# VH-VL binders against Prefoldin subunit 4 (PFD4): the designs that were tried, part 7

Target 1, 129 residues: Prefoldin subunit 4 (PFD4), of Arabidopsis thaliana (Mouse-ear cress) (q9m4b5)
Amino acid sequence: MQQQGSKSGSEMEVTWEDQQNINIFSRLNNRVHDLDDDIKSAKEKCENLEDAGNELILADEEMVRFQIGEVFAHVPRDDVETKIEEMKEATCKSLEKLEQEKESIVTQMAALKKVLYAKFKDSINLEED

## First folded at step 1 (VH-VL)

Design r3 (framework fv_rolinsatamab)
Fold by ESMFold2-Fast, scan of step 1:
Structure r3 (fold): chain C 129 residues (1-129), chain A 121 residues (1-121), chain B 107 residues (1-107)
Amino acid sequence: as target 1 above (129 residues)
Amino acid sequence: EVQLVQSGAEVKKPGSSVKVSCKASGYSFTGYYMHWVRQAPGQGLEWIGEINPYSGKTNYNQKFKDRATLTVDKSTSTAYMELSSLRSEDTAVYYCAKGLGYSYRYYMDVWGQGTLVTVSS
Amino acid sequence: DIQMTQSPSSVSASVGDRVTITCKASQGISNYVAWYQQKPGKSPKLLIYAASTLQSGVPSRFSDSGSGTDFTLTISSLQPEDFATYFCQQYHSFPYTFGGGTKVEIK
């Protein structure tokens, strides 16, 4: 804690490094909002695929008519099962990746907040929208 | 009644190949995955692979990928497992087994009676 | 590969006893485990699947528990027809792997 009041007057000024950290925080904050939208979309897709799969379980026929996305067809149940499982695996894996990215970015943002607030205190506002 | 009937016991020499059949009846053959699992004498179960009889798509245990070939004949509702480059360690009872359902393809609810494959010189 | 370790390898118990069989996964598999029963000279039979769901016709004395890496199959009151070897199977990842089996011998 030597930064405030111990160095020359320049320590109370916004340095180039400080500006870079503020800029990085802003970019990460925008990325988190984009990731939240992507995560929500992926969750809805995964839920829709799970619902489609549950509807298939209730079918008592070898051939079914159903819609996945914008596709509507009369197909063998096994073909539908294969498509649903492949799409679920891809979507759930994508969701997990997005959640990992968000956690990493949130951790990085917390570190940047700690550094910036330690130096500027109330003179800076890093609130998220 | 759902039933899987496998071909009879085989005695093979090292380096040869064996092809085991599994004839399905009593259900829609193309509606369910077919698995192949082996059991060496006095030992546990080892999964070889699975096949979707409708599409022909397969997933293999990497240990067997270069030696095992899973196929089906839709017209006869028969699944086949061919294992090449046989070694003495391949001596086992080989089972075919039906997956339970789409979200439950991983569970093997109906099993064939097993085929003993003996690899000896 | 995910390794499934069962214990004990063998157990001798009397009719009416509570029998517990443990299965340990080498990594987290959530609840993606199934249990099979194999009687001497017969093919395995599916016993329990999907979040402790008993297969049709399986007696209520069979139950399972566990998540993550540690799983247990319990027979609350052993009957003569329960003489068999029991196997756990994970389906979290390819390849599907089985435990080494637990032989239950009725005294």
Scores: ipSAE 0.000, ipTM 0.507, lowest interface PAE 14.5, mean pLDDT 79

Design r4 (framework fv_rolinsatamab)
Fold by ESMFold2-Fast, scan of step 1:
Structure r4 (fold): chain C 129 residues (1-129), chain A 122 residues (1-122), chain B 107 residues (1-107)
Amino acid sequence: as target 1 above (129 residues)
Amino acid sequence: EVQLVQSGAEVKKPGSSVKVSCKASGYTFTNYWMHWVRQAPGQGLEWIGEINPSTGYTNYNQKFKDRATLTVDKSTSTAYMELSSLRSEDTAVYYCARWGKYDILTGYFDYWGQGTLVTVSS
Amino acid sequence: DIQMTQSPSSVSASVGDRVTITCKASQSISSYVAWYQQKPGKSPKLLIYAASSLQSGVPSRFSDSGSGTDFTLTISSLQPEDFATYFCQQHYTTPPTFGGGTKVEIK
């Protein structure tokens, strides 16, 4: 309380702990940016897999027919569909974990931001860009 | 005064499960993550996982991911660690530990429970 | 996972001695190391966190130094109650990992 606001006293100095907290905030902010990129990538992958699955369903074929000369090869539609569903399930599970980690980190950043702003008020700007 | 009080010692057979409790007092239970760490007799410390009591979000050490389950009961300020498919190598003292007050990364632990000895033997 | 290597594994010392314990991380952890004391039959007790923040109630004879990969815990004048095992821990990346411990035993 006495160490907040505009004051000429030494009570307003930045301590080593304060610098560490600022550094930690910066590191968490970078991790949130990395998570945002991963979340965006996972969402796009889920959408692409959903689209691929939907297109396969609309095909209405049990086998994909492949012909080389006089020989016919067939690739089971269900094998491709199963692979797409496995990839989609894995991606969606990963997405959920990434989103939960982001929520945790954002909560931690908010708590740290409150502590730093309580001490430094107008003297500090913690950007979340 | 912050206190973490754990349940008593357990003796279990290989292949069974154990559930250890940790009752918190002296602080707002939902404001601090709870971690679980074990120590085999005469050995070092090994992190099992963490839980956010407010949200229920859990994060596990990959070594324990398929066997450990962390839960909380907010009404009693109690955290639980369940470990399944027990092996003799799981014989250890299991600790609950509170996420450090000023830690915003991965966890140092400012208060620890007294520990629960889990012995796995036939 | 980051590996934390402590040395020595044990040291024999007398009351009044200066004791130094070292800890090496397999990759940079900046200053995010914590130190714990564990007495026989007891849980670990936090001494220092975030490299040089002394936990409330911990005597000033305990100090640490280092950054990056190399860290040191120092007990400036060993007291009878300091005979214990000491552990370092990185709290920089998940999972948190601990050193193997250093037993400080009476000479």
Scores: ipSAE 0.000, ipTM 0.516, lowest interface PAE 14.5, mean pLDDT 79

Design r5 (framework fv_rolinsatamab)
Fold by ESMFold2-Fast, scan of step 1:
Structure r5 (fold): chain C 129 residues (1-129), chain A 117 residues (1-117), chain B 107 residues (1-107)
Amino acid sequence: as target 1 above (129 residues)
Amino acid sequence: EVQLVQSGAEVKKPGSSVKVSCKASGYTFTSYDMHWVRQAPGQGLEWIGEMNPNSGKTNYNQKFKDRATLTVDKSTSTAYMELSSLRSEDTAVYYCARSRLYYFDYWGQGTLVTVSS
Amino acid sequence: DIQMTQSPSSVSASVGDRVTITCKASQGISRYVAWYQQKPGKSPKLLIYAASNLQSGVPSRFSDSGSGTDFTLTISSLQPEDFATYFCQQLNSYPRTFGGGTKVEIK
């Protein structure tokens, strides 16, 4: 990353400590990016499982087609209902944990940004995804 | 244009020391860290350490910490690596390289140091 | 220390071939990997860093992918000037460590 100052005649020094803080910020930002992808996937899966459960309620057949990963099966409707509820519970709990982790990291990034801003002000650009 | 020009080849006896120089030009010397990396004949790259030219702070690979000394002369934009207590297994090409954050973007041409009796 | 395991050690390919080199870190390094090209008798030259940041002047046939522990350098259409040894490096932790290198021999 390069300095984004508007005054080309003014040079600023980036110390070793500053580089470490920037490095830590970048690592945390990358982790947040990974978490955002995981959160999005978990939210979508929660909604899909809710939709699947609602569709199953409207089915009149005692044996239904069910896919788990790459495996297809024709199973009793009660077993499918139980499996969907189990998966929904697990996915929703996972989503909550991912959201808590993101909030923790965002708080850490805000603290680092404050330190770096105090020294470099508008001369540094710290991007968040 | 950025250039890193290193001193010439050295032939040293076991137990002696060598000091290699790296003269920088084409950029603000104090704005980039300088690293030293070596490569034994036919082998891979091995990181020795880094120097911040502005602050004078160094960080060494533990393997070299007791024998390597990195210094700079800001007035001449020159970095130095001194390696003491030389052994035959220290025979290698030694490179200086400029870095910023996550990359070594420019490298010197290399200095061959041969340690033989 | 983070160990960078690079494969293959060497590959022989024809002009126009797609060449893939892999690098595996012994622990997570996020996207903080750089790739270098070294021609016989010369210093290493930076190609790509931090996942897909191509250095100025490097041809578009070079690309990389990966994050965490598994990384790949791809040359989409090999040229005669690509005869060289390629190295990956992690810049996440100290000491900085390099892969063992992959020698690309061109027919």
Scores: ipSAE 0.000, ipTM 0.487, lowest interface PAE 21.6, mean pLDDT 79

Design r6 (framework fv_rolinsatamab)
Fold by ESMFold2-Fast, scan of step 1:
Order: structure tokens, then sequence, then C-alpha cells
Structure r6 (fold): chain C 129 residues (1-129), chain A 122 residues (1-122), chain B 107 residues (1-107)
């Protein structure tokens, strides 16, 4: 009879658990990109509100021109200051929450990398975009 | 010169009230928030509350909410902290401090008054 | 309220020494921490704010690190004028709270 060679390989087998960890890492990596965009947007909004508040404090006018979407209104300075302060507080609080969420996700990704690289070493690439 | 100058030391009896002043100079008073912080002898710092010199809006540490009243007089660039129902444990140096509200990450105090010692004893 | 636990309570050091002071928040405050120096009979002086911004006029030997709950103030080469009490402050939310202080004393 014809002999067939034994199958041998140097590659490590990917288990269901390994695949789950890779999938989780991929999803977390995508979430980090979304969070980076949200953080950038929130930070820009917070900075713009800070600038608007500072400009208002320097203004000599009792009434200021305020734009809400496409509407321009002449609003008492105190009302605009209050609205800017409220929006700034909400935006800065949101920014802090987003930054904390990112820290949590980055920590989880680092733990997953440690587990996966310990098993696969150079056989796997878990790059963050 | 940018500075905060506080009123002089006070000696008060338990159950009375004290009102400390903090006069700002060298900057636009209404541009910054004003905070009040106390320090008992040999102890740490404790935040009492804040007031907007622009709007007069206040936020208080709940521990002091029912006893502390923060006010400002824009015409004299002066902030006031009144603390009522004084107890011996209220003996402390009371500081006013300016924040750079809205300019930096978080709330910090860049300019401090020299402090006012309030002693509560019978 | 966010509790700020500061350590050590005191440290004895010599000029030229590296001094490290730590501060731990009871919950995450991101990078919103400030550090103050206070000399006997004087008001606190702001050193560092927003975790990385050195206040104008503060020497570069002062630096900080940390995020979340664990924060560190480092004086890389202690000078005679640095003997003082140092406080951390959480800048995240009111009521703003301070660490218990670290007294840096001459050895």
Amino acid sequence: as target 1 above (129 residues)
Amino acid sequence: EVQLVQSGAEVKKPGSSVKVSCKASGYTFTRYGMHWVRQAPGQGLEWIGEISAYSGNTNYNQKFKDRATLTVDKSTSTAYMELSSLRSEDTAVYYCARDLKGYSSGWHFDLWGQGTLVTVSS
Amino acid sequence: DIQMTQSPSSVSASVGDRVTITCKASQSISTYVAWYQQKPGKSPKLLIYGASSLQSGVPSRFSDSGSGTDFTLTISSLQPEDFATYFCQQANSFPYTFGGGTKVEIK
C-alpha cells in the first residue's frame, strides 16, 4: 500500500476562546476610534464655549447677538452668560465621562493584548489604528 | 498688582456669626470665580463654596450650605463669606481664592488672599 | 464626595534629594488634579494644574504624573526654598477636596 506522511505544523491552533478575545479586541478598538472622535468634538465644543464666555465677560454691551442655529437674537448679556455656563458644564462633564470610558477600554485592550501575545507571540498583530 | 486682600482676624463666641471680606485688585473682578477655603490650625484645606463675581451664582459644600453665605459687591470688587452658628471646630484660617474658571482642565486656584484667622471660643 | 488620600504625611530630606509625594482619589478624576505649596504662615501657592500645566514662575524641577485615581508630584532636586507643605486637590467636581498634606522637612 501507498504510505502518506504525517501532518506536522509549527502553527498554534486558534481556539474558540482566542477567537472571542480577538473579536472583543477588534470591537474595543473600533469603540476607541468612536470615542476619540467624540472626545475631540466635546473638547472643541468646551473650548469654544470657554472662548465665548471669556469674550462675553470682556464685552461692554448689555445686549449681545446670539446665534441659535440660523436664528440671530439680541439677548441680555446675563441670559447668554447663564446659557453658556450651563452648556459648558454639561459639555465638560460629558468630556470627562468620555475620557474615563476611553481609559477603561484602553486598559481592557492592554489586558487582551497580554493574553493573546503570550500565546501567539509574533503570529498575531493587534495594531491600534 | 494682582492681589486679594482679606479683612483682619476675628474672635467670636460660639453661636455667633462672622463675615470675612476679600478685596480684589489688579484684574477685572467679574471675569473670575471666587472660592472660599478654610484651614484649621495644623490641618488640611477644606473647600466651603464658590461664587461667580459676574452673576452672583453660588455653589456650596453641603457641609456648609445652611451656615455659609457667599456674596459679592461688584462696585468695590469685594467678595464676602459669612458663616453663622459658629462652633469651636470652626476655628481656622479662612482664605478667598480666585479660579481660572473655564481656561484649564478642571477647577484650580491661582491667586489666594493672605488668610483671615477666625477664633471661636467662649 | 471624592476623598483625596495623600502620602506620606511628612518626609525628611536634604537639598539635592528627589522627593515624591503621592495622592489617591476615591474615584476616577481623569487628569483633573492640582498641586499646591504652602509655607508656614502663608497662603497656598499653585504649582501645577490640569495634571500637566506648570504654573508661571514655578521651577521645572516640579513635575507631576498620573491619571484616574493615582497621582504623583515629584521634586527632582530639592532646593532650600522647597521646604514646605504640599497639597493635592481634585479639580473634577464640587465639593472640591484636598489631600491631607505632605510636610517636606529639612533632614
Scores: ipSAE 0.000, ipTM 0.505, lowest interface PAE 18.7, mean pLDDT 79

Design r7 (framework fv_rolinsatamab)
Fold by ESMFold2-Fast, scan of step 1:
Structure r7 (fold): chain C 129 residues (1-129), chain A 122 residues (1-122), chain B 107 residues (1-107)
Amino acid sequence: as target 1 above (129 residues)
Amino acid sequence: EVQLVQSGAEVKKPGSSVKVSCKASGGTFSSYAMHWVRQAPGQGLEWIGEIIPIFGTANYNQKFKDRATLTVDKSTSTAYMELSSLRSEDTAVYYCARGFYGRSYYYAMDVWGQGTLVTVSS
Amino acid sequence: DIQMTQSPSSVSASVGDRVTITCKASQGISSAVAWYQQKPGKSPKLLIYDASSLESGVPSRFSDSGSGTDFTLTISSLQPEDFATYFCQQFNSYPYTFGGGTKVEIK
């Protein structure tokens, strides 16, 4: 017929599972913020390499002044052009991988949000009056 | 009792973008998901995506992922949908709708805006 | 994507009739289905969610049944205000998808 007192326990308490889900969500959320920063940095690097390549095209010199960080060198134009292209390819591929990782994490976060929102709403009385 | 009020009708040329707003009043904004759904004239409903304001994260229908951007401004309780690279087949009424969860950890849409007609023509 | 196939596309009925609308998912969606009513020129209105939960303020003549892939919306005794288009929706998996709609028309 019925279960006597089987559901008399509190269902508004934070469980160990809830705490783990909150911890996992927090970790994923921090990673998304880190990825946003990495993606922004990668985009800026791609733009800088594109600009450097364009500037090289406009130069009429056999030797080009090349800067990486705080280091300057005078390098044959063809060598610089090759290096810029290689760095650009590596950076753009890295950007693509970062964007794919973000998409995966966002999907995982969406699943956790569903669980956390349902639990949160069930455990508190939110009214729209 | 919450109400969703959308911005007015828009007429756009192919290749342009449109940004539709959805302002919530009367209830809690951040505790719900906000969905965007469109309906072409005489056609059915098509889900574009959702944004969950408390987390600031959006989930998209893959069909729209590269063109749609969902955002929120919590201070004004306003959600936005921007759709770029418009085509004639994007002509539709665009709705915002609040997500309400069920017992299976899923959301249904319990409160809807009045809709915004977006017409894309040359 | 999960396809939601709704039938019939339209039904002609009289006040007091029992109206049944069917929705079939292309794969299992458990109970993650919602039903909406839409009148001409107006926004959809939620009727039922989670395959059994009646939305507040919705008359008891509306009910649904089903689980897995086959779902049914029933209006036990059609009223004048029930002439509208009805849509099912799954929210088990992204992207969320809707049925094609069923128009309930005056006979």
Scores: ipSAE 0.000, ipTM 0.497, lowest interface PAE 14.6, mean pLDDT 77

Design r8 (framework fv_rolinsatamab)
Fold by ESMFold2-Fast, scan of step 1:
Structure r8 (fold): chain C 129 residues (1-129), chain A 120 residues (1-120), chain B 107 residues (1-107)
Amino acid sequence: as target 1 above (129 residues)
Amino acid sequence: EVQLVQSGAEVKKPGSSVKVSCKASGYTFTSYHMHWVRQAPGQGLEWIGEINPRGGSTNYNQKFKDRATLTVDKSTSTAYMELSSLRSEDTAVYYCATYPGIAAKGFDYWGQGTLVTVSS
Amino acid sequence: DIQMTQSPSSVSASVGDRVTITCKASQSIGSYVAWYQQKPGKSPKLLIYKASTLESGVPSRFSDSGSGTDFTLTISSLQPEDFATYFCQQYNSYSWTFGGGTKVEIK
């Protein structure tokens, strides 16, 4: 196994540490994409629960229909309101946790970008439109 | 729609050079690296190198570094691979390929390939 | 450079068969392996990346298991459109390298 003649001699070298940083960035970037999807879904659920709560407030009825799986139950409004509030609280808590995780990962990625761009500048692309 | 459209087939003599083009569309050309991969008839895939279209920085497979030159023309969103000192063993289909994203995942977009035949 | 050793070089199979293709890296590549399908006269098509992540639009019968150095592509129930050549690729370390390919052909 030889290098051959090598005419130019201006090739940039990638160290083991550089490769590890690139691999870490790749893993973190993939997790951020997964988190973005989860955050979007959680936000939509939170909004839907807020809308359901608002609809319930506008209703003057003491009993409302509530669907669980394939069956409808005719349930006291107060019970439905309690369930909606519990689900909303759980969803919003989950959303907050997901957003905190994303913030942590984005911070780590920014640090890695700084290190990698300081060495490679135009030789590596860590940006998205 | 992301598309990579390559130049047509070439027949070259040993010792000459070939330059293959790859015109990109459907994404921001300067934001993602363009890679070149070749495949000799009936053989496996071999990575030649990559170029960052933004600054023109390149990274080459050691096997090709003294013969391959990767360039881009940002105004036409076109990447080029030039291979010099051609030998019969360089007969292959040459592909441009990319993954428009920050981190590598594998190539989800490929050009149609350019057959380069090196004959006496 | 990291060498990717792919086996077998060819396999004869029938529709409905479970097909396995193995890929061994000369050193650890974590989960940074991708699998491609290539049909005659066409460019390779990405099937799986990051060892276990299925590319959008790829049927669930395709899966990969493994990490580090040993990876296995499995087609759980071979379909007529699956007769093709398959390649693994590592993208953990430069230079990026591919396996030698496995041709899945009709028995």
Scores: ipSAE 0.000, ipTM 0.505, lowest interface PAE 20.8, mean pLDDT 80

Design r9 (framework fv_rolinsatamab)
Fold by ESMFold2-Fast, scan of step 1:
Structure r9 (fold): chain C 129 residues (1-129), chain A 121 residues (1-121), chain B 107 residues (1-107)
Amino acid sequence: as target 1 above (129 residues)
Amino acid sequence: EVQLVQSGAEVKKPGSSVKVSCKASGYIFTSYYMHWVRQAPGQGLEWIGEIDPSGGSTNYNQKFKDRATLTVDKSTSTAYMELSSLRSEDTAVYYCARTSYKWELPYFDYWGQGTLVTVSS
Amino acid sequence: DIQMTQSPSSVSASVGDRVTITCKASQGIRNYVAWYQQKPGKSPKLLIYAASSLQSGVPSRFSDSGSGTDFTLTISSLQPEDFATYFCLQHNSYPWTFGGGTKVEIK
């Protein structure tokens, strides 16, 4: 976000470095938004696979209805168990990686925000969403 | 045997509020998102919003955000949609619908029978 | 919001006919489209999701094609129970949006 056009005049010159920091903050903020969507999706998939695995533990049937990708099939229970565990491990690990990336970006945004507010104080407004 | 059973038809005056219930059975209530969709007579379907029954987090269609409130009661496995400041154009059949645990974006796999809300003006 | 433009609004057909319904998204939705069937006085029923996955119990005469922005639902040989209204739904982006519907009527 750039400095809003307040009626109160600017007391400081916006340097090229300041503009770059504002641009970087904006790009990081957009990336966090994208990551939040990905994290929400990955978290739901991870939790859904955990739930599916738990429901399968309670089942006493040799054949179960299961969705793999876009196809529903009646498959042997042991095959379903293996596929659920493989998908859960992959999805939950992806979730961890996305969460680590978000933490790194949030830390960078906090540092940029501190630098920009130290210089511009109340004359600049940065969106965090 | 997944079932979503909605409350009965309502007749309301303009400016009032309506609260429709959707009682779920046959699955783990907190493991699936619940959505609300409406259909005005002779018209298409319109998405109102979604709620995560486990945490109560909601996401609304901006058109309804200032009037719609989605809630759940986990102890009774019941979802609720409240719509305030009713207008005649809110006359519609309101549906609750569940999304599955698919590894792609969710879609509605089970629907309630619908609740007709009539707003007379 | 992503606008889903569905055509035709209605079609008159006979048993055994091939029926095609089209749905166009105002922007790319990948393959995240689902098709629903609705009979008078009933709730919608899922037919196809994620552009090509047939819901369990849905007859093979129902198929779809398309990706990105242009999608088609095809009923290869219309049966008496297929006279209904059909809707497409994009579930790629919030808010989820439906097409206007296509009513398939007996000729």
Scores: ipSAE 0.000, ipTM 0.478, lowest interface PAE 20.9, mean pLDDT 79

